# Ledger of designs, part 22: VH-VL binders against Rho GTPase-activating protein 19 (ARHGAP19)

Target 1, 207 residues: Rho GTPase-activating protein 19 (ARHGAP19), of Gallus gallus (Chicken) (q5f3g0r98to304)
Amino acid sequence: MSLKRKEKGVVFGSPLTEEGIAQVSQLIEYLHKNLRAEGLFRVPGNSIRQQILKDALNSGTDIDLDSGEFHSNDVATLLKMFLGELPEPLLTHKHFHAHLKIADLTLFDEKGNKTSTPDKERQIEALQLLFLILPAPNRSLLKLLLDLLYQTAKKQDKNKMSAHNLALMFAPHILWPRNVTANDLQENITKLNNGVTFMIKHSQKLF
Short names: E, the ipSAE of ESMFold2; O, the ipSAE of OpenDDE; V2, 0.75 times the mean of E and O plus 0.25 times the DockQ between their complexes.

## First folded at step 10 (VH-VL; framework fv_zagotenemab)

Design t2 (from u6 with heavy chain E50R; at its last look DockQ between E and O 0.66; V2 from the best seeds 0.60)
Fold by ESMFold2, look of step 10:
Structure t2 (fold): chain C 207 residues (1-207), chain A 118 residues (1-118), chain B 112 residues (1-112)
Amino acid sequence: as target 1 above (207 residues)
Amino acid sequence: EVQLVQSGAEVKKPGESLKISCKGSGYSFTSYWIEWVRQMPGKGLEWMGRIYPDDSDTRYEKNFKGQVTISADKSISTAYLQWSSLKASDTAMYYCARQEWDYYFDYWGQGTLVTVSS
Amino acid sequence: EIVLTQSPGTLSLSPGERATLSCRSSQSLLHSEGKTYLHWYQQKPGQAPRLLIYEVSNRFSGIPDRFSGSGSGTDFTLTISRLEPEDFAVYYCMQGTHYPLTFGGGTKVEIK
């Protein structure tokens, strides 16, 4: 298979624009109508149907997602691909370490030892400030994305996707460092996943 | 701050209809599941079902399915529990509760006592 | 459907004593995602239930530290380290790991 992530496209692989958000919003709207699909965002879609969708979005060709031609897993996979193919992560390189620090804002136990339980009020306040200083297109798409993931997690009894499971699937597509060779990757991955879990669970309070 | 306020006590006869309410305030009503719980006199707690007010997505415990209707009007932040034909065995206290994450109920309404007698 | 068996049915104790309440599940409550959705509620006479402990051992906001929860798999315990007069109530466990959600039958803690 010959695949080039860095190959220039109209929508995919390009910096985020209002046009790109409008096109991706079609995927998000469709997914809001399909939240009951088991394994949504975890189970991969069909690569042929995904390529058809990707080509249509890049060319501006109208596609009726509600026609039954496409599976929800095709659309879900394509959304992840769009986010991961952005030249810069949705949450930006500039804020990578801020997210690590925010995820580390946790409560202390009776013995004075740090726990893994989030300090809810401090994390909400910090995330609200970070989101306010994002570029406007990034903030707009982030709001749409986190609302989608929040609503997906609320239906976990049917779709089997908890907020934590969704964070595992999405964190690598929305936040990554400029420098890929960090030695403490295991600890950073855990903090990033916990941070995205928190963003999903509390998204209604972050905007 | 977060409050669930239920409609007042009801005294009914068998065969009558009834709709009791649960009004949520102090939070984003449409973004949380509302749970219904029955407590028969002198007995424990029984989960009846739940509704997601945003889209009216509803779940029923098997013995209550078809026996009650759970609904919501998100424009007034209110969930409902409804009977088309009450039975004496429906005499109970009925609670609504909000589900936080992970299937626990963090806030409860004060309860609505329903008495059904000839 | 999961049956939660609480024991004892009634605990008669004096203020200052330690209370130990058991909740046994007919099936493991460990969810495939690694969490155990076992929760504890308190119900005082004439009042709605209130959440005490969620996910086995986490105290809900505003719950005194004399309340603690423990256990795993099928066996769970609520402990009240020193009973206060306001702790005499009925205690219910509830599970959310398996559909449908179910409550235990309750343990009444009453003054001796």
Scores: ipSAE 0.698, ipTM 0.848, lowest interface PAE 1.5, mean pLDDT 89
Fold by OpenDDE, look of step 10:
Structure t2 (fold): chain C 207 residues (1-207), chain A 118 residues (1-118), chain B 112 residues (1-112)
Amino acid sequence: as target 1 above (207 residues)
Amino acid sequence: EVQLVQSGAEVKKPGESLKISCKGSGYSFTSYWIEWVRQMPGKGLEWMGRIYPDDSDTRYEKNFKGQVTISADKSISTAYLQWSSLKASDTAMYYCARQEWDYYFDYWGQGTLVTVSS
Amino acid sequence: EIVLTQSPGTLSLSPGERATLSCRSSQSLLHSEGKTYLHWYQQKPGQAPRLLIYEVSNRFSGIPDRFSGSGSGTDFTLTISRLEPEDFAVYYCMQGTHYPLTFGGGTKVEIK
């Protein structure tokens, strides 16, 4: 569901609000129409154009993304930036360890034996439950984001961005705790990235 | 339950046009690629192409490009495969299948037999 | 395009026996992401193909444990540990690692 734009601007770096999501949703909507760009979410946009967009969003100024002034990479990069500037990752600090546990638990069968592949049904169920206890704004934006990334990955033959590639781009912003280095997370990086990959691939079933 | 239901068998003459259908149900039709696969009599499976119903993005295997048209009507959860002018060599079973990601087909239609003979 | 060669063309066995089917690829099917998109389908006479194994070794939902897949790179195997009467069919491998998607020629498992 597309959130209606409100007149109030969104502030980058501030806690997530429904109003903020409504403003950011226009970026997501734009991107849904422009998913074919090669390296979408990987290739950086123009910093000047991004700043213009950022300022407009912060001030609540109307933006015409369809004017041709902006490239999809600008909008995509800005969305990543927004997520990265949140005080905590979109999936929250609180639930970080839960995600790690999900990754581990799904590798065991009902008898407690370790399996070579995660039980996808259990993983889906676990994520569904976890997402229910997210703050409402976080859950709303997550749904929009994962749907966008799902659709982006569906076009991977054109944009070259698989679910895995997208997970690599977004996991640091939406799942990794803030103020941690890759070295600090080295043991869990693969697990976390795989988790986000899974979220993207199965996004249509998670909400 | 996920299902793909294809249109019935067709008997045609060379030069005639044909459009066969594949209707999806039990899932979000617009979120999955629909794949078309040809199987000539007594032969193996051949990938023909695909369509993403949401925006009708299409891909063709090179040998089928220009030979057939793949389309979809998402309003009725239906994908189509059509010929403008059939050839005898088009005689085959045609399957539609669902693909969530570019690696495997998890659900298949029952197939549509197309027979082209003079 | 990737050529998948299946062998043998025909495998004649009795119920209860072990079936081993081979699929060889003209190129490595290891994707840059570290996954191998080799899949197996079963097709019974007069029916549509059915997915058995995806990504080399994962059984699809509802597929019995007697079906297993293995392999890496260019060599893949489908094993039926103990053939049941309903297992007599044609089996196809398919690769999704490289465009265009391609199928093997199939192996017919028939009753001896």
Scores: ipSAE 0.458, ipTM 0.813, lowest interface PAE 1.5, mean pLDDT 92
ESMFold2 (binder alone), look of step 10: mean pLDDT 93; pTM 0.939

Design t4 (from u6 with light chain H31Y; at its last look DockQ between E and O 0.44; V2 from the best seeds 0.00; counts 0 for: pae E 5.8 > 2)
Fold by OpenDDE, look of step 10:
Structure t4 (fold): chain C 207 residues (1-207), chain A 118 residues (1-118), chain B 112 residues (1-112)
Amino acid sequence: as target 1 above (207 residues)
Amino acid sequence: EVQLVQSGAEVKKPGESLKISCKGSGYSFTSYWIEWVRQMPGKGLEWMGEIYPDDSDTRYEKNFKGQVTISADKSISTAYLQWSSLKASDTAMYYCARQEWDYYFDYWGQGTLVTVSS
Amino acid sequence: EIVLTQSPGTLSLSPGERATLSCRSSQSLLYSEGKTYLHWYQQKPGQAPRLLIYEVSNRFSGIPDRFSGSGSGTDFTLTISRLEPEDFAVYYCMQGTHYPLTFGGGTKVEIK
């Protein structure tokens, strides 16, 4: 589901709002039509074109993404940039530890025995609950984003971006706390990336 | 429990049309690719093509492109494989399978035997 | 297309013996980020194939630990440490790294 555009303007680096999401949703919609680019979300776009788009979004200026002026990598990179510039990750600082716990808890069966693989059903259920308590704007954008990433991964034969690859690209923006270094998260990086990978793979079941 | 149930065995003549089915249950049917695999008598497995039921995105192996049609009806969680005109060489077991995200086929139908003879 | 060559075509063994099956790819099956989409299936006579190993070395749910997979790049191995009577079947490798998806020719493990 895409959000309908109601108001003009989104401000990069500002707290997430429904209006802002509506503006950013046009990038997501564009990308849904252009998922075949090799290295989508990994290959950087043109910085000048990205700035043009960023300025237009910030000012509420109408953007014609279908004009041919912009490449899918421009739009993809800009979307990542937007997420990265949020005051807190999309999944919020509040829920960071919850995600870590989910990763750990799903490795235990109902009897409390440690398993070699996470229980997928339990993990889905846990994430469903967690997503219900997200702020409304965050949840809305997360749904749009995970759907986009799901569709992107679905076409990994073309764009060479697996769910795991995408998770590596997006986890720092949507899940990692701000103002932490990779060293600070070293022990949890794999867990967090796997968590996001799981979210992408099972996105259709999480909302 | 995830299950794929295929339609029953078919005996046909050359030139006849045929549509066989694969019904999924126990999971979100629209969220997983359905694969079709041919196995000729005494031979190995051959990937034919696949369909994503949600949007009916389809892919074919080149030798099967134009020879068969893969389709799906997501309202009844069913995928289809069909021929407009069967040949004797189409005699084979046909399997449907669910593709997990990492491109392995984790659940298989029981197979549909198609026999084409004069 | 990627050609998977399995060897041997037939492996004659007795229960309790170790079985080693080879699958070679015409091209590397390494995907980005270290993923390799090489899988193993078992097919018993008159039955549909079932998944044994996914992504080179991961046992699918319910698969006994006597089954193991290894390999990288273009060379892969399925090992059955101790053959049970129910293990006599045809085994197929399959790659999902490149389209079109392809299967190996299969190795028949038969009772000696």
Scores: ipSAE 0.025, ipTM 0.631, lowest interface PAE 4.7, mean pLDDT 91
Fold by ESMFold2, look of step 10:
Formats: C-alpha cells, structure tokens, sequence
Structure t4 (fold): chain C 207 residues (1-207), chain A 118 residues (1-118), chain B 112 residues (1-112)
C-alpha cells in the first residue's frame, strides 16, 4: 500500500493560529479597499498570481497588495481558499447541526403551528451564543470575515453581490460536517446558505 | 407589531425647507433599509433612495441625488427626508417603507402629503 | 435603468371573474443563482401600498389565496382567481434585481 504525505504551508492547510490570522488580515484589509469590483468573490482570479500570494503568506513575507501586481479577484479567491483549506471549518464541526437547527427557528401562529416565517430574534440570540463559545482565533477571524462580507453586500449596487450571493460563495468554505458527503450538503444546502446569509446581514449584532 | 409612522401633511411655499419623518416600531430598526417612495398626484410610484440606519449608508436614485437628503437617527428609530428649498414640482405623497436586503418592501408608512404652492 | 411595463392600464371586471395583470421588464430580472426579484403591491384609494407577492410567486403573510404570481425572465403575471369587491385597487409590479429600484406604471382594477 502507498502512503502519501503532502507538505503543508505555515498558514494554508494548517490549524488556525494568531500568525495565520495576521497574514490573512492583509487580504481582508486589501479587499475593504476594493469592494466595487463587479462579481467580487464570484469571479475567480488568476491561478499563477494566486500561487505567488499564497507562497508569500506561507513564508510570512509582508506583501504590497497595492503595488498593482495583483487583482481583487486574486485576493478574494485566495481568502476563500484559505478558509476552505482549514483542517476544521471556521464555524467548527462541533456546531454544524446547531447551525441547521438555528436556520429552522421560525415563528408560531396563534394556534401554535410552526410557520415558514423566520424567528429572527431567536436566531440572533442563538448565533451570539454559538459565536461566544468558538475558539478565540475562530471568533476573531469570523468577525473580520463577516464584517468584510457585510460591507461587500452594502455595495451590491456597485459590485452586484447580494448577501445571498456571498453566502453561496462562502458557505462551503466555512461550514461543513465532520465527514463531508454529498448527501449532507444536498439535503441541507438551503439551510446552510440561508444561515450564512443571515450571518452576513446581521453581522454587527452577532458580536 | 411592525409599524412605520410618518409625520403629518405639510403645506409649504416654494423656497422653504422641510424635513419629514418616518418612525419605525415593533422591530429592530437598525436591521433594515428604509426606502423613500414618491407618488405625484394621480401618478405611479417612484423609488427615491434608501438608508441603512445602522451606519447611515445611503443610496439615491439619480434624479433625486442632490435634490433631497435622506438621513436617520437610530437612537429614536427615525428616518428623515429633507429639502433645503422646495419647488412646486415637489408636491406629492411621500412614503417610507422597509426592506430586509431581499429587495422587496414588506411594510409601508401611511404617507406624508407635501403640498408646495404659492 | 429597468423599465417595467404593465398592461392593461385599466381592467374592468365583475366580482367572481378572474383578473390577469401583466408586467413586462425591459431586461431579464433573473439574479444570479436563480432568484428573480419581481414583486407585486396593491394600493387601495387613499391608502399606502401593501405587499402581495414577493420574488415572483411567494404570497406574503396574510394575503388571500386568490392572489398568485407567475412568470420568469422578462414576463410576469399577477392573477386574482375570483375577484372580490374589496380588490378594487391599483396594482404595481416592482423589480429589485437592478438598481435603481423601479415600479411599473400600475394596472387599475375596476370592479363592475
């Protein structure tokens, strides 16, 4: 039998550390300055430029993203890759099903029947609790990420990226079950996307 | 119970200033956009612009940009529509409405009639 | 800017009849990932508009079953299956797919 071991970068593919957050924060700061790019986070960047950035981040090299060498799509794609390559999702395996249950919190009518109307106040309260019990590095990065996506969605008239569109692009990179299967994603994809949409819209209330 | 309550009707002369209000209750005011819609006498609905009260981020339709000011005071759950110098052509009904980022206006204020005439 | 053209301008019908209101968009209203942000509002004389249908076909809370919406792309329809006397009103479509947000010119439903 053949065992294969792939080298892991210091930042990419490794457990989240404060140094990793500091390096990825450079990407987030750059993206805050470039929110008007049409299709931001949807349109992929150039793979060669992305690899250059990835290598620089893994070496701990400070990079000048404002040099004009890179495009916003390069940086945006790299941020998604960083999140999706974490050994555990940013929102953690432990809480995957809790997020599904939160998405299912709805109002009840006067007869006690469950409606299709979301109970937004209970959802906010539940997410506040879940975020408080995240590991501290996860919570810190999540705040930075949701703030970025919140500001991106606010400029949807320029960039054409609604909170819903952003959720579709980011949900698979931050929230998945311990054993990723097509059945789990297929059965729950709408709840996952709605949950991340909600997090983006209400991000300033969640921390 | 979600409600948007607007200030009362106004009768003004050309050149005067005016600030009308829209107060939200029964929901988290800072979690929704407030939209402003004009309806000229006997005419249809026109979107004027919007504000997100949490941080006062605003958008204007191009013909209203520079003609009105949209603002909010989140401490009292109130949005405002303001003219520095009214014209007779500003005579209309003005509605506020709320929108939760999904592009539809689920609740509307009762409207404020503004009449501008000599 | 997206122009929404509603037809007919006026629809005169008797109670119990089916009303069919058309809204045509100058461009596709399909947003990425399959959502279409076309909405319908009712405005009774002397009242503010109220939401009937959102995202083409979703009935808003408290709206009677006789109201339904359909369509895709550029062509949309509001249907009132059995017209009631209280349905006298002007009906507006609105699109949220493209800024600026725009309304149709309205269809006045007159109950004979």
Amino acid sequence: as target 1 above (207 residues)
Amino acid sequence: EVQLVQSGAEVKKPGESLKISCKGSGYSFTSYWIEWVRQMPGKGLEWMGEIYPDDSDTRYEKNFKGQVTISADKSISTAYLQWSSLKASDTAMYYCARQEWDYYFDYWGQGTLVTVSS
Amino acid sequence: EIVLTQSPGTLSLSPGERATLSCRSSQSLLYSEGKTYLHWYQQKPGQAPRLLIYEVSNRFSGIPDRFSGSGSGTDFTLTISRLEPEDFAVYYCMQGTHYPLTFGGGTKVEIK
Scores: ipSAE 0.034, ipTM 0.612, lowest interface PAE 5.8, mean pLDDT 87
ESMFold2 (binder alone), look of step 10: mean pLDDT 93; pTM 0.950

Design t5 (from u6 with heavy chain E50R R59K, light chain K35N; at its last look DockQ between E and O 0.63; V2 from the best seeds 0.62)
Fold by ESMFold2, look of step 10:
Structure t5 (fold): chain C 207 residues (1-207), chain A 118 residues (1-118), chain B 112 residues (1-112)
Amino acid sequence: as target 1 above (207 residues)
Amino acid sequence: EVQLVQSGAEVKKPGESLKISCKGSGYSFTSYWIEWVRQMPGKGLEWMGRIYPDDSDTKYEKNFKGQVTISADKSISTAYLQWSSLKASDTAMYYCARQEWDYYFDYWGQGTLVTVSS
Amino acid sequence: EIVLTQSPGTLSLSPGERATLSCRSSQSLLHSEGNTYLHWYQQKPGQAPRLLIYEVSNRFSGIPDRFSGSGSGTDFTLTISRLEPEDFAVYYCMQGTHYPLTFGGGTKVEIK
């Protein structure tokens, strides 16, 4: 059995590249095979095993995710860590306030007054536009991520993770402000969580 | 436009087999649960079971388990409800419906009336 | 397992009147995740059911604002603020919080 020379690289904490997407795609593909794990993305994995995986991905070392050495929660936590460690959020700082405004789009009644009912069609159209102007690597990874979260939520009977629960787990890792003060953070967090819930539920229409 | 189109009404005798269909269009068929609902003549609605067409993951209400088979052919965007041996008591209207989210059924097929009599 | 009891069985009213339909659950419908999966459907004679209200109080797309839902825990209400001729139908509640999914017995809203 001969061994190939391994190529080393840094993936975590670096700007998103094609190599980074390729490495993260391995995690996403594994997780698609493990959607039935109860508490997926909510229950933390083991920190030591997570560091082993992280080091291997950064070094280009081959790791067999199906070996049985790792738990699906290790891989799920590592995916969140990768997203949160990006120098800029996956959805970008530039569009932070656009996401807040989209979450606030509601229907109007026959008298022209704003209601509390979300305007699904306008929100979808606005998100489609925002996604089209993301950098190509960001858009590609976002599609893979939202597809994964969509399918996870469709299996919520088994894994106990609704689209809303997944949004709570992922929103802080994919969208954060550069300069938003703590004084208004609570209201923005609610809108951001609702926006990510919407992205998960309607991901089939966003790309 | 999301649409579920069911196969036509059936008149059968006890002991015969039957397979009725529900064809989905206007959406990604494999990515939504398809639910089956029975309505006996003059009575209310009963959930029978469901299928996720992507992987054929199937779940049955306990009284229908072993009495019917729920299946799907994702290549033609069609779900099926099947009996190997009909009983007179199976006389009912059968609906398919799509679950969008949170266990509500947003679109329904028009129904298939199954009449089983000697 | 979960029984949904709808009352009244029949509600005889005139157009323009307010209709109040009750759905009571044998157990709380609050899911462990914090949502309440209680939904309302309308069925006219010879037609398939259609979704009116999902998750207690959310009106489905295209449903007139005269339909509203409320409640929590075990007690839920569908209100039709001003009955139109097209609203005379049978109304079913359904719960998805506990398996198996179950429907209520229905409330028939008919012309007096």
Scores: ipSAE 0.639, ipTM 0.833, lowest interface PAE 1.6, mean pLDDT 89
Fold by OpenDDE, look of step 10:
Structure t5 (fold): chain C 207 residues (1-207), chain A 118 residues (1-118), chain B 112 residues (1-112)
Amino acid sequence: as target 1 above (207 residues)
Amino acid sequence: EVQLVQSGAEVKKPGESLKISCKGSGYSFTSYWIEWVRQMPGKGLEWMGRIYPDDSDTKYEKNFKGQVTISADKSISTAYLQWSSLKASDTAMYYCARQEWDYYFDYWGQGTLVTVSS
Amino acid sequence: EIVLTQSPGTLSLSPGERATLSCRSSQSLLHSEGNTYLHWYQQKPGQAPRLLIYEVSNRFSGIPDRFSGSGSGTDFTLTISRLEPEDFAVYYCMQGTHYPLTFGGGTKVEIK
């Protein structure tokens, strides 16, 4: 269900609120209708148009995304920007190590033997549990986002954005700790990206 | 439980039209591609095409393009395969299947046998 | 299109024996993203195909451990470590790396 828009806008760079999510939801809804653009979430939009949208969202001004003034790449890039400007990643700093642990633990079978591939069912269960202990706004937005990315990936033949590609685009914003360089995370980057890929692919079962 | 249930066997004559169905249940029907696969008598499997029920995006294998129409009614979680004019060579088992990811078909319908003979 | 060649066409074995099925691709099935979209299906007489292995080596849910997949590039193998009576069927490989999707011709595992 789509959240209804409140009178006040969302402020980029501020902590996530239900009202903020309601404002951002309109971007997500728009994108759901416009998933066919090649390189969606990879190809940057127009910076001027993005700023216009950003200002409107920050001020709580009504936005007509269907006016034709904006391109899907504008909206997509703005959504990424919003996520990137959150004080902490959408999956929170607190749960960063939990995600790493999930990635490792799911490589073991019931007997404790290491496997070559993660146990999908175990991973789903672990993520389900982890998502239950997310802050409510974070969980709500995460659900919306993963649904969007899921649908985007389903159209990968058109937009060329696979779940993996999308994970590469979004993992730094929604999972990586803030103020950490890629070099600092080098050993875990693949694990984290694979984790997000998994979240996207299995999003329909995680909530 | 995820299930795909297909319509019953069909016996037709050449030139007749036909529409067979595949109903999904136990999952979000609009969120998974439905694949159609042909299996001629005593032969292997052939990919025909697919549909994404949410927006009815369709893809066809080149040999089936224009020969069949794939459609869906998401309101009743049903995908369709139809012919405007059947040929004897259309005699086959037709399967629908769900594609989860990366083009593996995790759940299959039971198949619809189509027999076209004079 | 990608041609998948399965061999042998027919494999006659007894219960308890090891079955090794080959699937060869006319081109590499390694996708640019690093994944290989080669899958295995089982089809018993009068039934729809059933997914066994996806992406070369991953067993689908509910598939017994005696089924395993391996391979890379153009050469893939399905192994049944110990054949059970219910394992006598036709096995198909399928590739999804390249359009159009294509199936192998199948290997029939029959009882000796």
Scores: ipSAE 0.597, ipTM 0.853, lowest interface PAE 1.1, mean pLDDT 93
ESMFold2 (binder alone), look of step 10: mean pLDDT 93; pTM 0.941

Design t6 (from u6 with light chain Y99W; at its last look DockQ between E and O 0.19; V2 from the best seeds 0.00; counts 0 for: pae E 7.9 > 2, placed apart)
Fold by ESMFold2, look of step 10:
Structure t6 (fold): chain C 207 residues (1-207), chain A 118 residues (1-118), chain B 112 residues (1-112)
Amino acid sequence: as target 1 above (207 residues)
Amino acid sequence: EVQLVQSGAEVKKPGESLKISCKGSGYSFTSYWIEWVRQMPGKGLEWMGEIYPDDSDTRYEKNFKGQVTISADKSISTAYLQWSSLKASDTAMYYCARQEWDYYFDYWGQGTLVTVSS
Amino acid sequence: EIVLTQSPGTLSLSPGERATLSCRSSQSLLHSEGKTYLHWYQQKPGQAPRLLIYEVSNRFSGIPDRFSGSGSGTDFTLTISRLEPEDFAVYYCMQGTHWPLTFGGGTKVEIK
C-alpha cells in the first residue's frame, strides 16, 4: 500500500479535512491487515521509521507500507500521534462534558437509587445523536477508527488487546478539554476510558 | 427481550452422534459470543468453549477440543454443539450462554439434558 | 488453570438473615490492564444460571441492591444483606482474567 502524494500541506497538526482522512485511511487499512501483532497500540514502534512515515505523509512522498520496511507498531504509533496532534480532539472540545455525562448514565435499582450498571440503551441513543452532530470529517474518521479498534478487540486472544486496554491507549488522543489541569484529568479519566471502551464495544450500533 | 432457546432433551446410546442447538432472539446474534457450559448430574459448571457467529471464530477448552464441535448458522441465529460419537460420560445438562465483553455471561439458555446409556 | 474455591459449601440460613459467600482464587485475578474479571451467578433449583454481579462489584440489570460484591486480588465476597425466599439457590463465581474461563464449585444457600 502506497501513500498518496501531496505537494504542500501539513497533515499532522492541521485541522482535519477529507484530504487528511484519505492519508490516514492508508494507515488504518494497513493495520486491518496486521491485527495479530501482540501489544498492538500499546507497544511503541521505532521512532526513526515513524518519523520517516510522518515526513512522507506531510510531504506527499510516495511510500509503500507493504514493502516490509515498516512494522505494524510503527504505523499504530503514528495513528495515535496523528489523532493526538489534531488542533482539536476528534470528539471535539464542545462535547467533552457531554461524553462525561453519557459515561455516567446508569440504571436505577428497585428503590430508585443509581447503580453502577450502565444504561446501555440510553448510552447508545445518546452517542448516536452526538455522533450525528459531529463535523462530517470527524464522523468519517471516527467510524474508521472505531471499526479498526472493534476488530482489534475481537482478536484479543492473539494480540492481547482488550477493548478496555485500547480505550486506555486512545482516549487521551481523541478527547481532551480546552483547559486541562492535572487534577481535572485525574478526576475524569475513568469515565473517559469507560466511555471509549463502550464506543469500541458497540461501534456497530453507533453509525 | 433477549432469549436463548435450546433444543429438547435427548436420550442416546453410546456411539451415536448428536447435534443440539441454541437459537438466539431479541438481539443482534452476530454481535455476541455464544458460550457452551456443561453441568454433570449433581456437579458444578464447566466451560466448554465458545463461538463468535459473525466469523465463526471458535475456541475450545483443552479437554473438550476434539471431543465436540461448536458451530453456528448466523442466517437462522443458531449455534450448535455436536458429538460424532457419544460416551456414557457425556450424560449431562448442556447450557448455551451469551457473552457480554469482559468474559461474563449475561443470558443463558434453558439447558439441554443429554442422557447416554445402553 | 485457575482454581476458584468457594466457601462454605452449604450455608443454612433463615429469611431476613445476612449471607456472606467467599470465592478465593489460586492466583490474582487482576488483569494487566487493571480490571478484575470476577463474576457471580445464581442457579435456582431446576433452572439455568443467571448473572448477578460482574467485575467484582457491579450489579447486573434488574438485580436487587441486597446483592453486593467486593474483594480484590485473590479474595472475593458475595453478600446478600437480607435473604428473601427467592434467594435460596446455588451461587457460583467465575473468572475471566486467565485462560481458560473457570467456575468455582458453588455455595448452596438453603433454608434452615
Scores: ipSAE 0.013, ipTM 0.547, lowest interface PAE 7.9, mean pLDDT 86
Fold by OpenDDE, look of step 10:
Structure t6 (fold): chain C 207 residues (1-207), chain A 118 residues (1-118), chain B 112 residues (1-112)
Amino acid sequence: as target 1 above (207 residues)
Amino acid sequence: EVQLVQSGAEVKKPGESLKISCKGSGYSFTSYWIEWVRQMPGKGLEWMGEIYPDDSDTRYEKNFKGQVTISADKSISTAYLQWSSLKASDTAMYYCARQEWDYYFDYWGQGTLVTVSS
Amino acid sequence: EIVLTQSPGTLSLSPGERATLSCRSSQSLLHSEGKTYLHWYQQKPGQAPRLLIYEVSNRFSGIPDRFSGSGSGTDFTLTISRLEPEDFAVYYCMQGTHWPLTFGGGTKVEIK
């Protein structure tokens, strides 16, 4: 779903708003057309070009991403940066533990027996519920983002970015609590990354 | 509800061209690979190829490459399988299916029977 | 290409009996991601195939508990614990680990 821009100006590092999402959505739309770049979201863009884009978004200046001035890696890196600079992860601090629990609970069958593989349907259902209770802006952006990452991963033969690779890149920004180190989360990192991988793979069913 | 609906049975002669269709509904058509599977009379399932409707990326099994053309029109959520010149050996049931992320086909069309005879 | 060999070709059983179907792969179906993309389909006469089991052991939505899948590497099994009349059909295994996608030759479960 494309959000219509109502107000000019996105502020990096500020709380997420619908207006901000509408502006950031132009980056997402651009990327949807440019998913074949090798290492998309992994390979850093040009810092100068990124700053230009960032300044334009912050000031509410119109950006022409199709001018040829910018590379897909610039836009991809900027989007990742935007997510990373949010005051809290996109999935919020509030729901962090819920996501950890989902990972654990889905390993049990209806009878309470531990299974070797997570129940996919249960996991989908649990995520659907969690996403319903997200703040509206967060949910909106999450939908856009996961769709983008889904499509990116669908082109992994070209861009070499699997759903898992993308999860590694984005999990720290969208799921990890702020001000924590990898060491602090060491026991949960795999679980969290797998969770985001799952979200990407099944994004089309989560909203 | 996810559905794939295929075009009706075809009776053709050798040398004729044919295009059959598979229409998806109940899901984002552009977000899932559409698979084509052949089943000759009394035989097993054979993977023919696939298409990603969003950008029309196509892949063929080697034996079907050049023998058929897979295409899609995302505007109407429809995938196609076509022959430029049918052979008697093309007589078979043809299925379209949706491929889920983990490479299984979760939803199938009802099949299109193609009969090629002189 | 990966060759999937299903055995037996035909399995004649009575309702209520246990059915064990084998699918052997010419190569390991363990993917680098740690998943095994071996799936099972059921096809009844005059119908399209339907998904039964995905990724070796996961029942697809709506599939009865009497269907189960197991295996690893190159050897896989579909088990029907107690055959129902509606279970008499042809069963196919399919692999998605390696390109191209390939199906087994199928096992026909018929009524004795």
Scores: ipSAE 0.588, ipTM 0.859, lowest interface PAE 1.1, mean pLDDT 93
ESMFold2 (binder alone), look of step 10: mean pLDDT 94; pTM 0.954

